# VH-VL binders against RNA-binding protein 26 (RBM26): the designs that were tried, part 26

Target 1, 75 residues: RNA-binding protein 26 (RBM26), of Homo sapiens (Human) (q5t8p6r532to606)
Amino acid sequence: TKLELRKVPPELNNISKLNEHFSRFGTLVNLQVAYNGDPEGALIQFATYEEAKKAISSTEAVLNNRFIKVYWHRE
Below, E stands for the ipSAE of ESMFold2; O stands for the ipSAE of OpenDDE; V2 stands for 0.75 times the mean of E and O plus 0.25 times the DockQ between their complexes.

## First folded at step 17 (VH-VL; framework fv_siltartoxatug)

Design aa5 (from y2 with heavy chain T104S; at its last look DockQ between E and O 0.80; V2 from the best seeds 0.83)
Fold by OpenDDE, look of step 17:
Structure aa5 (fold): chain C 75 residues (1-75), chain A 122 residues (1-122), chain B 107 residues (1-107)
Amino acid sequence: as target 1 above (75 residues)
Amino acid sequence: QVQLQESGAGLVKPSETLSLTCGVAGGSFSNYYWSWIRQPPGKGLEWIGEIYHSGSTNYNPSLKSRVTISVDTSKSQFSLKLSSVTAADTAVYYCARSPFYSYSDTGWFDYWGQGTLVTVSS
Amino acid sequence: DIQMTQSPSILSASVGDRVTITCRASQSIDSWLAWYQQKPGKAPTLVIYKASSLESGVPSRFSGTESGTEFTLTISSLQPDDFATYYCQQYDRYPLTFGQGTKLEIK
């Protein structure tokens, strides 16, 4: 249910923008910016796996930036 | 095979607006970013901006204030408008395609139009 | 912006020669680097993407390598058709930027 973002420009790496983008895919239960001390990193957690899958399978770039990378988060 | 073709006026007066259209044939318009790239005579390449089929755009900050890129998916076309042109905007203008799917690798240009010369002159 | 610096600007070589063109990024771009070939009066054509992946249809004599922020395009044995201007391009982040180009000409 967790997605990890990389290469998020710092100006876009805030809770408001990320919430706006990802909330369209489902319910966010956790959202962390600057994840692991990376100013370009973020962690997005959805309520369900299906929602997370929908997000990572989207044909739309995150925050209109096609260079933002999205990965399944490994615990 | 996909083909891109630029069209528009090749001569523009200073301070006017450069207007070009790129027609796409032989392939899907979806799942690609569509870019405009220009090359002044005898010089290198400069990325102008891009548009996704959904209408989302990104522009080179160096030109952002003057650039507008639009798309007409029904016609498989996208267009470039560059306002307030000067002699510095004289260049061959290319449209190009960039594959994009989900969050896979993307950013190179696999197909280009033949380019069209636009000369800014009084 | 990420600056891409190519060297040399002009390279004179003969058919059969092994030649290498270098591109250096001003900052890390991982492997997000493409190479293009452009002949006079023609549009650029993709040669390599992801630093070392050969585009379909491109001869195997072309290859790409990376080391840190330095990237190279190598032609193992120049053919007459290879004389052109080559450009590198980073796609690590916006704005997309190109090197200034390397003109490969006949000696």
Scores: ipSAE 0.882, ipTM 0.961, lowest interface PAE 0.5, mean pLDDT 96
Fold by ESMFold2, look of step 17:
Structure aa5 (fold): chain C 75 residues (1-75), chain A 122 residues (1-122), chain B 107 residues (1-107)
Amino acid sequence: as target 1 above (75 residues)
Amino acid sequence: QVQLQESGAGLVKPSETLSLTCGVAGGSFSNYYWSWIRQPPGKGLEWIGEIYHSGSTNYNPSLKSRVTISVDTSKSQFSLKLSSVTAADTAVYYCARSPFYSYSDTGWFDYWGQGTLVTVSS
Amino acid sequence: DIQMTQSPSILSASVGDRVTITCRASQSIDSWLAWYQQKPGKAPTLVIYKASSLESGVPSRFSGTESGTEFTLTISSLQPDDFATYYCQQYDRYPLTFGQGTKLEIK
């Protein structure tokens, strides 16, 4: 249910901006910016796997930046 | 097979606006970024900017104040306007396609137009 | 901005030679690099994407490798059709930037 963002420009790496994009795919239950001390990283957790799957399968760039990467988070 | 073709005036006077159109044939317009890239004669390549089929744009900061890229999806065309040109803007201008297959599969240019020379002359 | 520096600027070689062209990024770009071939008077054409993936229709004598911030394009046995200028391009982040080019000339 967790997605990891990488390469988010630090000036756009904030809760308001990321919520604006990702809330379209489902209910966000956790959102952490600057994840693991990486100013370009973030963690996003949806309520369900299907919502997370819809988000990572999207053809819409995050924050109008197609180089922001979205991966499944692995613990 | 996808084909891209640049068109527009090849001669532009200093301080005026350079205007080009790229026609796209043989493929879907969706899920691709459409870019303008230029090359001064005998020199390297400079990315100008891009547009997605949604109309979203990204521009090279070095040119951002002078560049506008537009798209007309009904005609499978996108355009470049570069204002206040000088001799430094003389170049071959290419349009190019960049896929967005996924967040990890995007950013290269798989198809290019043949290019059109635009000369800025006083 | 990420600067891409190619080496050498000019490479003279003969048909049949193994040639290598290097591109170095000014910072980490992971594998987000492409190689293009450009012949005089023509547009660039894609050779390699994602550092090492060969574009469809490109001869297998072309290959790409990466190590840290250095990327290498190799032509295992140079053919007459391969004399051209080669550019690397990073797509790790905006703005997209190209190397200054390597001109591969007949010796």
Scores: ipSAE 0.790, ipTM 0.929, lowest interface PAE 0.8, mean pLDDT 93
ESMFold2 (binder alone), look of step 17: mean pLDDT 92; pTM 0.951

Design aa6 (from y2 with heavy chain Y111P; at its last look DockQ between E and O 0.76; V2 from the best seeds 0.82)
Fold by ESMFold2, look of step 17:
Structure aa6 (fold): chain C 75 residues (1-75), chain A 122 residues (1-122), chain B 107 residues (1-107)
Amino acid sequence: as target 1 above (75 residues)
Amino acid sequence: QVQLQESGAGLVKPSETLSLTCGVAGGSFSNYYWSWIRQPPGKGLEWIGEIYHSGSTNYNPSLKSRVTISVDTSKSQFSLKLSSVTAADTAVYYCARSPFYSYTDTGWFDPWGQGTLVTVSS
Amino acid sequence: DIQMTQSPSILSASVGDRVTITCRASQSIDSWLAWYQQKPGKAPTLVIYKASSLESGVPSRFSGTESGTEFTLTISSLQPDDFATYYCQQYDRYPLTFGQGTKLEIK
């Protein structure tokens, strides 16, 4: 249910912006910026797998930056 | 197969606006970024900017104050305007397609248009 | 901005030679790199994307590898059609940037 973001420009890596984009796909139960000490990283957790799958399958760039990477997070 | 073709005036006077259009034929317009890239004669390639079918744009910071890229999805075309040109803007201008298949499959250019030379001269 | 530095600027070689062109990124770009071939008067054409994935229809004598911030394009046995200028391009982040090119010419 967790998605990991990489390559988020640090100046745009904030909860409000990421929530704005990702809440369109479902209910967010956790959102961490600067994840794992990486100022370009973030963790997005949805309530369900289907919501996370919908988000990672989107054709909408995160924060108008198509080079922000979205991966499945592995425990 | 998708084909791109640039069109517009090949000669532009200094201080005026360079204006080009790229026609897109034979493929989906959606889920791709549509880019302008230029190459001064005998030199390398410079990315100018891009537009998504939604109208969202990203520009090279070195040019962004002078660049406008627009899209008309009903005509399957997108355009470039570069204002206040000088001789340094003389180049072959290419339009190119860049996919957005997924967040990890995006960013290369395929195909390119044939290119059109724009000369900035009095 | 990520600088892409190619070497050599000019490479002279003969048909049948194995050649390697290198491209160095000024910082890590993972595998987000493409290679293009450009012949005089023509648009660039995609050869390799994602550092090592061969574009459909490109001859198998072309290959790409990476090590750290260094990327290589290798042509295992040059053919006459391969004499051209080659560019690398990073797509790790904006702005998209190209190497300055390597002109591969007949010796």
Scores: ipSAE 0.810, ipTM 0.934, lowest interface PAE 0.7, mean pLDDT 93
Fold by OpenDDE, look of step 17:
Structure aa6 (fold): chain C 75 residues (1-75), chain A 122 residues (1-122), chain B 107 residues (1-107)
Amino acid sequence: as target 1 above (75 residues)
Amino acid sequence: QVQLQESGAGLVKPSETLSLTCGVAGGSFSNYYWSWIRQPPGKGLEWIGEIYHSGSTNYNPSLKSRVTISVDTSKSQFSLKLSSVTAADTAVYYCARSPFYSYTDTGWFDPWGQGTLVTVSS
Amino acid sequence: DIQMTQSPSILSASVGDRVTITCRASQSIDSWLAWYQQKPGKAPTLVIYKASSLESGVPSRFSGTESGTEFTLTISSLQPDDFATYYCQQYDRYPLTFGQGTKLEIK
């Protein structure tokens, strides 16, 4: 249910922007910016796996930036 | 096989607006970013901007204030408008394709249009 | 912006030669680097993507390597068809930027 973002420009790496983008895919239960000390990193957690899957399978770039990378988060 | 073709006036007067259109044939318009790239005579390449099939755009900050890129998915076309042109805007203008699906690797250009020369002159 | 600096600007070589073109990024771009070939009066064509992946249809004599922020395009044995101008391009982040180009000409 967790997605990890990389290469998020700092000006876009905020709760408001990320919430706006990802909330369209489902319910966000957690959202962390600057994840793991990376100013361009973020962690997005959805309520369900299906929601997370929808997000990572989206044909739209995150925040209109096609260079933002999205990965399944590994514990 | 996908083919891109630029069209538009090859001569523009200073201070006027450069207007080009790129027609896409032989392939899907969706799931690609469509870019404009220019090359002044004898010089290198400069990325102007891009548009996704959904209409989202990104522009080179160096040109952002003067650039507008639009898309007409019904015609498989996208266009470039560059306002307030000067001699410095004289260049061969290319349109190019860049694939994008989900969050896979993306950012290179293939294929390119043949390019069209636009000369800014009074 | 990320600056891409190519070297040399002009390279004179003969058929059969092994040639190497270098591109240096002003900051880390991971492996998000492409190489293009452009012949006079023609549009650029993709040669390498992701620093070392050879585009389909491109001869195997072309190869790409990376080391930190330095990238190289190598032609192991230059053929007549290879004389052209080559450009590197980063796609790590906006704005997309190209190297200034390397003209590979006949000696």
Scores: ipSAE 0.879, ipTM 0.958, lowest interface PAE 0.5, mean pLDDT 96
ESMFold2 (binder alone), look of step 17: mean pLDDT 92; pTM 0.948

## First folded at step 19 (VH-VL; framework fv_siltartoxatug)

Design bb1 (from y2 with heavy chain S102K; at its last look DockQ between E and O 0.79; V2 from the best seeds 0.79)
Fold by ESMFold2, look of step 19:
Structure bb1 (fold): chain C 75 residues (1-75), chain A 122 residues (1-122), chain B 107 residues (1-107)
Amino acid sequence: as target 1 above (75 residues)
Amino acid sequence: QVQLQESGAGLVKPSETLSLTCGVAGGSFSNYYWSWIRQPPGKGLEWIGEIYHSGSTNYNPSLKSRVTISVDTSKSQFSLKLSSVTAADTAVYYCARSPFYKYTDTGWFDYWGQGTLVTVSS
Amino acid sequence: DIQMTQSPSILSASVGDRVTITCRASQSIDSWLAWYQQKPGKAPTLVIYKASSLESGVPSRFSGTESGTEFTLTISSLQPDDFATYYCQQYDRYPLTFGQGTKLEIK
């Protein structure tokens, strides 16, 4: 249910920007900016797997920045 | 496989708008970034900007106040407009394709047009 | 902006030589570096991406390596077809930037 972002420019790595982009795919239950001490990292948690899958499968770049990378989060 | 071809006027007067079109044939137009890149005579390459098939754009900050890149997916074409040109804008203009991947690196250019020289002079 | 500095600006060499072209990034760019070959009057063509991955159809005498912010393009045995100008390009972040070029010419 969790997606991990990398290479988010620090000026875009905030709750407002990430919520704006990711809420389109489903209900967000957790947003963590600067995840794991990485100022360019973030964690996005959806309520369901299908919502997370919809987000990672989208063909559009995160925050209009194609260098932002999206991965399934590993516990 | 894919072929890109630039077209447009080769001579533009100072203060006017440079306008080019890139036609794309022989491949998918969707799910790629389409860029304009220029090269002044005898000099290096400068990335101008890019567009996705959705219409989303990113521009080089050095040029963004004067640049508009547009896409027409029904014609498999994208275009460049550069306003208020000066002699410094004289260059060979290339269109180029870049694959996009969310899970790995992206940003190299695998296909380029042949280039078209645009001269800015009276 | 990330500045890409190439050296040398001009490299004179003979067929059969081993040649090395260097590109330095002003900041860390991970491995997100491409090399292009450009012949006079032609568009650039991709040689290497991801610092060391050889593009399909490019001869195996071409190779790329990296160490920190320094990237190298090596041609192990120079052929007549290899005389051209070479550009590095970073794609770690916007704006995309190129090195100023290295002209590889016949000695």
Scores: ipSAE 0.715, ipTM 0.914, lowest interface PAE 1.0, mean pLDDT 92
Fold by OpenDDE, look of step 19:
Structure bb1 (fold): chain C 75 residues (1-75), chain A 122 residues (1-122), chain B 107 residues (1-107)
Amino acid sequence: as target 1 above (75 residues)
Amino acid sequence: QVQLQESGAGLVKPSETLSLTCGVAGGSFSNYYWSWIRQPPGKGLEWIGEIYHSGSTNYNPSLKSRVTISVDTSKSQFSLKLSSVTAADTAVYYCARSPFYKYTDTGWFDYWGQGTLVTVSS
Amino acid sequence: DIQMTQSPSILSASVGDRVTITCRASQSIDSWLAWYQQKPGKAPTLVIYKASSLESGVPSRFSGTESGTEFTLTISSLQPDDFATYYCQQYDRYPLTFGQGTKLEIK
């Protein structure tokens, strides 16, 4: 249910922007910026796996930035 | 094979708005980013900005305040407007295609228009 | 912004020569680097993408390498058709930026 973002520009790496983008795919239960000490990282947690899958499978660039990368988070 | 073609006025007066259109033929308009790139005479290349088929845009910060890129997917066209032009905006303007794949970076330009010279002069 | 610095600005060589031009990024761009060829009065054409992948239709005498933030474009044996200006371009992040260019001219 968790997605990890990389290469998020600082001006876009905030709760408001990330929430606005990812809430389209489902219910966010957790949202962390600067995840794991990476100022360009973020962690997005959805309520369900299906919602997370929908987000990562989207053909649209995250926050209209095609260089932002999305990965399944591995614990 | 995909073809891009720039069109618009080649002469613009200072302080006016440069306006160009790029027509795309022979290929899909979706699933690509469409960019404007310029080259002053005898100089290098400068990326102006891009637009996705959905209308989402990204601009070079150096030009952001003066640039507007729009798209008309029904016509397979995208346009550039550059306001408040000066002599420094004299350049050959190219439109170009950039592949997009969400899981890898794809910001190169595989197809270009022939380019159109826009001269800013009073 | 990421600055791309090319060297040399001008390179004189002869047909049959092996030539290498270099592009250095001001910060890490991983392998997200493209090379273009441009002839006078023409639009640039893609030669290499992802630092070392040859674009379809480009002769095999062209190759690209990377080491850290340094990238090279090599032509193993220059042909008359290869004399042109070459540009590198990073696509690691916005804004997309180009090197200043390297003019490859006939000696």
Scores: ipSAE 0.853, ipTM 0.955, lowest interface PAE 0.6, mean pLDDT 96
ESMFold2 (binder alone), look of step 19: mean pLDDT 92; pTM 0.947

Design bb2 (from y2 with heavy chain S102H; at its last look DockQ between E and O 0.82; V2 from the best seeds 0.81)
Fold by ESMFold2, look of step 19:
Structure bb2 (fold): chain C 75 residues (1-75), chain A 122 residues (1-122), chain B 107 residues (1-107)
Amino acid sequence: as target 1 above (75 residues)
Amino acid sequence: QVQLQESGAGLVKPSETLSLTCGVAGGSFSNYYWSWIRQPPGKGLEWIGEIYHSGSTNYNPSLKSRVTISVDTSKSQFSLKLSSVTAADTAVYYCARSPFYHYTDTGWFDYWGQGTLVTVSS
Amino acid sequence: DIQMTQSPSILSASVGDRVTITCRASQSIDSWLAWYQQKPGKAPTLVIYKASSLESGVPSRFSGTESGTEFTLTISSLQPDDFATYYCQQYDRYPLTFGQGTKLEIK
């Protein structure tokens, strides 16, 4: 249900930008910028696993930046 | 397997526009980033920019004001226009493919065209 | 912009030598680095991606390692086919940047 982003350019790492981009895959339950003290990090939580799976399986770059990394969040 | 081929005029006058096309054969055009990269004779490599099949582009900030990259997905082609050229733009121009298999699996160039020399001279 | 600095600029070696080419990034790029080989008049060809992963069809005498912001390409026993110019390239962030090249030539 949770995806972790890394290498988000700080100017794009805000709630408005991330919410606008990720909400097309499903309902966002939680969105944290600068996750775990990383100004380039973020945490995205969807309501369901299937929504998170759609997001991480997308063939579209996050915010037109293909170097933004998307991982399953563990723990 | 996949083949890339640059085409366009090899001689361009100063202040005019350099225009190249890259044809792609033997693979999917979709779900890859398509780049232009140049190399002045005897020098190193410079990334110019890239385009996705959707038309989304990213350009090297050093060239951004002069660069336009376009796609024609129906012809499996993408193009480069570089305006207001000078002798400093003389280089071998390559088109290259970068896979986007997964968010953590992208950024290297696995296929390159043979390159085409463009000379800027009066 | 991330600057990639290669050393040496020119490396003279004999067939059978072990050679090492280095590339230093101006800031952290994790493992997002590739190595290319380029022979005169030809396009570059991929040798290593993800700092240490060998591209399909590349001989096992090639290897890559990383330590901090320093990356190395090693050829364990140099063959005649290996004389070329080598470039590193970072793909951690835009713009994509290359090292200035290392020319590996016959001693």
Scores: ipSAE 0.733, ipTM 0.916, lowest interface PAE 0.9, mean pLDDT 92
Fold by OpenDDE, look of step 19:
Structure bb2 (fold): chain C 75 residues (1-75), chain A 122 residues (1-122), chain B 107 residues (1-107)
Amino acid sequence: as target 1 above (75 residues)
Amino acid sequence: QVQLQESGAGLVKPSETLSLTCGVAGGSFSNYYWSWIRQPPGKGLEWIGEIYHSGSTNYNPSLKSRVTISVDTSKSQFSLKLSSVTAADTAVYYCARSPFYHYTDTGWFDYWGQGTLVTVSS
Amino acid sequence: DIQMTQSPSILSASVGDRVTITCRASQSIDSWLAWYQQKPGKAPTLVIYKASSLESGVPSRFSGTESGTEFTLTISSLQPDDFATYYCQQYDRYPLTFGQGTKLEIK
């Protein structure tokens, strides 16, 4: 249910913008910016796997930035 | 096979607005980023900006204040407007296609138009 | 912005020669690097993407390598059709940027 973002520009890496983008795919239960000490990293957690899958499968770039990378988070 | 073709006035006066259109044929317009790239005579390449089929745009900060890129998906076309031109904007302008493989690989240009020279002169 | 610095700016070689063009990024760009070939009066054409992937239809004598922030384009045996100007381009992040180019000319 967790997605990890990389290469998020600092000006875009904030709770408001990330919440606005990802909330369209489902319910966010957790959102962390600057994840794991990376100022360009973020962690997005959805309520369900299906919601996370919908997000990572989207044909739209995250925050209109096609270079933001999205990965399934590995615990 | 996909083909891109630039069109528009090749001569623009200083302070006026450069306007070009790129027509796309022989391929899908969706799921690609469409860019404008220019090359001053005898010089290198400069990325101007891009537009996604949905209308989302990104511009080179060096030109952002003067650039507007738009898209007409019904016509498989996208356009460039560059305002307040000077002699420094004289260049061959190319439109180009960029594949978008969801969050894995994107950003190169696999197909280009033949380019169109735009000269800024009074 | 990420600066891409190519070397050399001009390279003179003969048919049959092995040549290498280098591009260095001002910061890490992982493998997000493309190479283009451009002939006079023509648009650039894609040669390599993702640092080492050969574009379909491009001769196998072209190859790309990467090491850190340094990237190379190699032509194992120059053919007459290969004399042109080559550009590298990073697509790690906005804005997309190109190297200044390397003109490969006949010696």
Scores: ipSAE 0.890, ipTM 0.962, lowest interface PAE 0.5, mean pLDDT 96
ESMFold2 (binder alone), look of step 19: mean pLDDT 92; pTM 0.950

Design bb3 (from y2 with heavy chain S102Q; at its last look DockQ between E and O 0.79; V2 from the best seeds 0.80)
Fold by OpenDDE, look of step 19:
Structure bb3 (fold): chain C 75 residues (1-75), chain A 122 residues (1-122), chain B 107 residues (1-107)
Amino acid sequence: as target 1 above (75 residues)
Amino acid sequence: QVQLQESGAGLVKPSETLSLTCGVAGGSFSNYYWSWIRQPPGKGLEWIGEIYHSGSTNYNPSLKSRVTISVDTSKSQFSLKLSSVTAADTAVYYCARSPFYQYTDTGWFDYWGQGTLVTVSS
Amino acid sequence: DIQMTQSPSILSASVGDRVTITCRASQSIDSWLAWYQQKPGKAPTLVIYKASSLESGVPSRFSGTESGTEFTLTISSLQPDDFATYYCQQYDRYPLTFGQGTKLEIK
């Protein structure tokens, strides 16, 4: 249910913008910016796996930035 | 085979607005980023900006204040407007296609238009 | 912005020669690097993407390598059709940026 973002520009790496983008895919239960000490990192947690899958399968670039990378978070 | 073709006035006066259109034929307009790239005579390449089929744009900060890129998906066209031009804006302007698939490799240009020379002169 | 520095600016070689041109990024760009070939009066054409992937239709004598922030384009045996100007381009992040170019001319 968790997605990890990389290469998020600092000006875009905030709760408001990330919430606006990812909330369209489902319910966010957790959202962390600057995840794991990376100022360009973020962690997005959805309520369900299906919602997370929908997000990572989207054909739209995250925050209109096609270079932002999205990975399944591995604990 | 996809083809891109630039069109627009090749001569623009200083302080006026450069306006170009790129027509896309022979391929899908969706699932690609569409860019404008320019090349001053005898010089290198400069990325101007891009637009996605949905209308989302990204511009080179060096030109952002003067650049507007728009898209007309119904016509498979996208356009460039560059305001307040000077002699420094004289260049061959190319439109180009960039493949895009979410979270995969993207950002190169696989197809280009022939380019159109725009000269800024009084 | 990420600066891409190519070397040499001009390279003179003969048909049959093995040539290598280099592009160095000002910061890490992973493997997000493309190479283009441009002939006078023509638009650039894609040669390599993702640092080492050969674009369809491009002769196998072209190859790309990467090491850290240094990238190379190699032509194993120059053909007459290969004399042109080559550009590298990073697509790690905005804004997209190109190297200043390397003119490969006949000796």
Scores: ipSAE 0.883, ipTM 0.961, lowest interface PAE 0.5, mean pLDDT 96
Fold by ESMFold2, look of step 19:
Structure bb3 (fold): chain C 75 residues (1-75), chain A 122 residues (1-122), chain B 107 residues (1-107)
Amino acid sequence: as target 1 above (75 residues)
Amino acid sequence: QVQLQESGAGLVKPSETLSLTCGVAGGSFSNYYWSWIRQPPGKGLEWIGEIYHSGSTNYNPSLKSRVTISVDTSKSQFSLKLSSVTAADTAVYYCARSPFYQYTDTGWFDYWGQGTLVTVSS
Amino acid sequence: DIQMTQSPSILSASVGDRVTITCRASQSIDSWLAWYQQKPGKAPTLVIYKASSLESGVPSRFSGTESGTEFTLTISSLQPDDFATYYCQQYDRYPLTFGQGTKLEIK
């Protein structure tokens, strides 16, 4: 249900920008910027697995930057 | 397999606009970034910019004020316009393809056109 | 911008030699590095992506390795077809940047 972002440019790594992109895939229940002390990191949590799966399977670059990386998060 | 081919005028006068088209044959146009890359004679490679099939673009900041890249998906083509050219813009211009299969799997260029020399001269 | 510095600029070698070409990034780029071969009058062709993954159809004598910000391209036994100019390219972030090239020529 959780996706981890890396390499987010710091000027785009904010709740407003990330919500703008990820809300099209489903309901966001948690959104943490600068995740784990990384100014380029973020955590995105959807309400359901299917919503997270749609987001990570998207052919659309995050914030028009194809070098932003999206991974499944592991606790 | 996929083939890319550049076309356009090989001679452009200073201060005018360089205009090139890349035709794409064989393969999907979707889920790839389409780039322009140039190489001055005897020198290295410079990435100019890219376009996705959606029309989204990213440009090299060094050229951003002068560059426009466009796509026509119905013709499987994308184009480059570089305004206000000088002799420093003389180069072989390549179009190239970069996959975007997964968020962690993109950025190299797997197919290139043959290149076309554009000379900027009076 | 990330600067990519290649060495040597020119490498003279004989058929059968083992050769290495080095590329150093000005900052960390993880494994997001590609190598290209370019012959005179031709477009570059992909050899290696993701620092060490061999492109389809490229001979197994080519290999790539990384250590920190240093990347190497190795040709284990040089063949006549391998004399060309080689470029590295980072794709960690915008703008995409290339090394200045290494010309591999006949000794």
Scores: ipSAE 0.721, ipTM 0.914, lowest interface PAE 1.0, mean pLDDT 92
ESMFold2 (binder alone), look of step 19: mean pLDDT 92; pTM 0.950

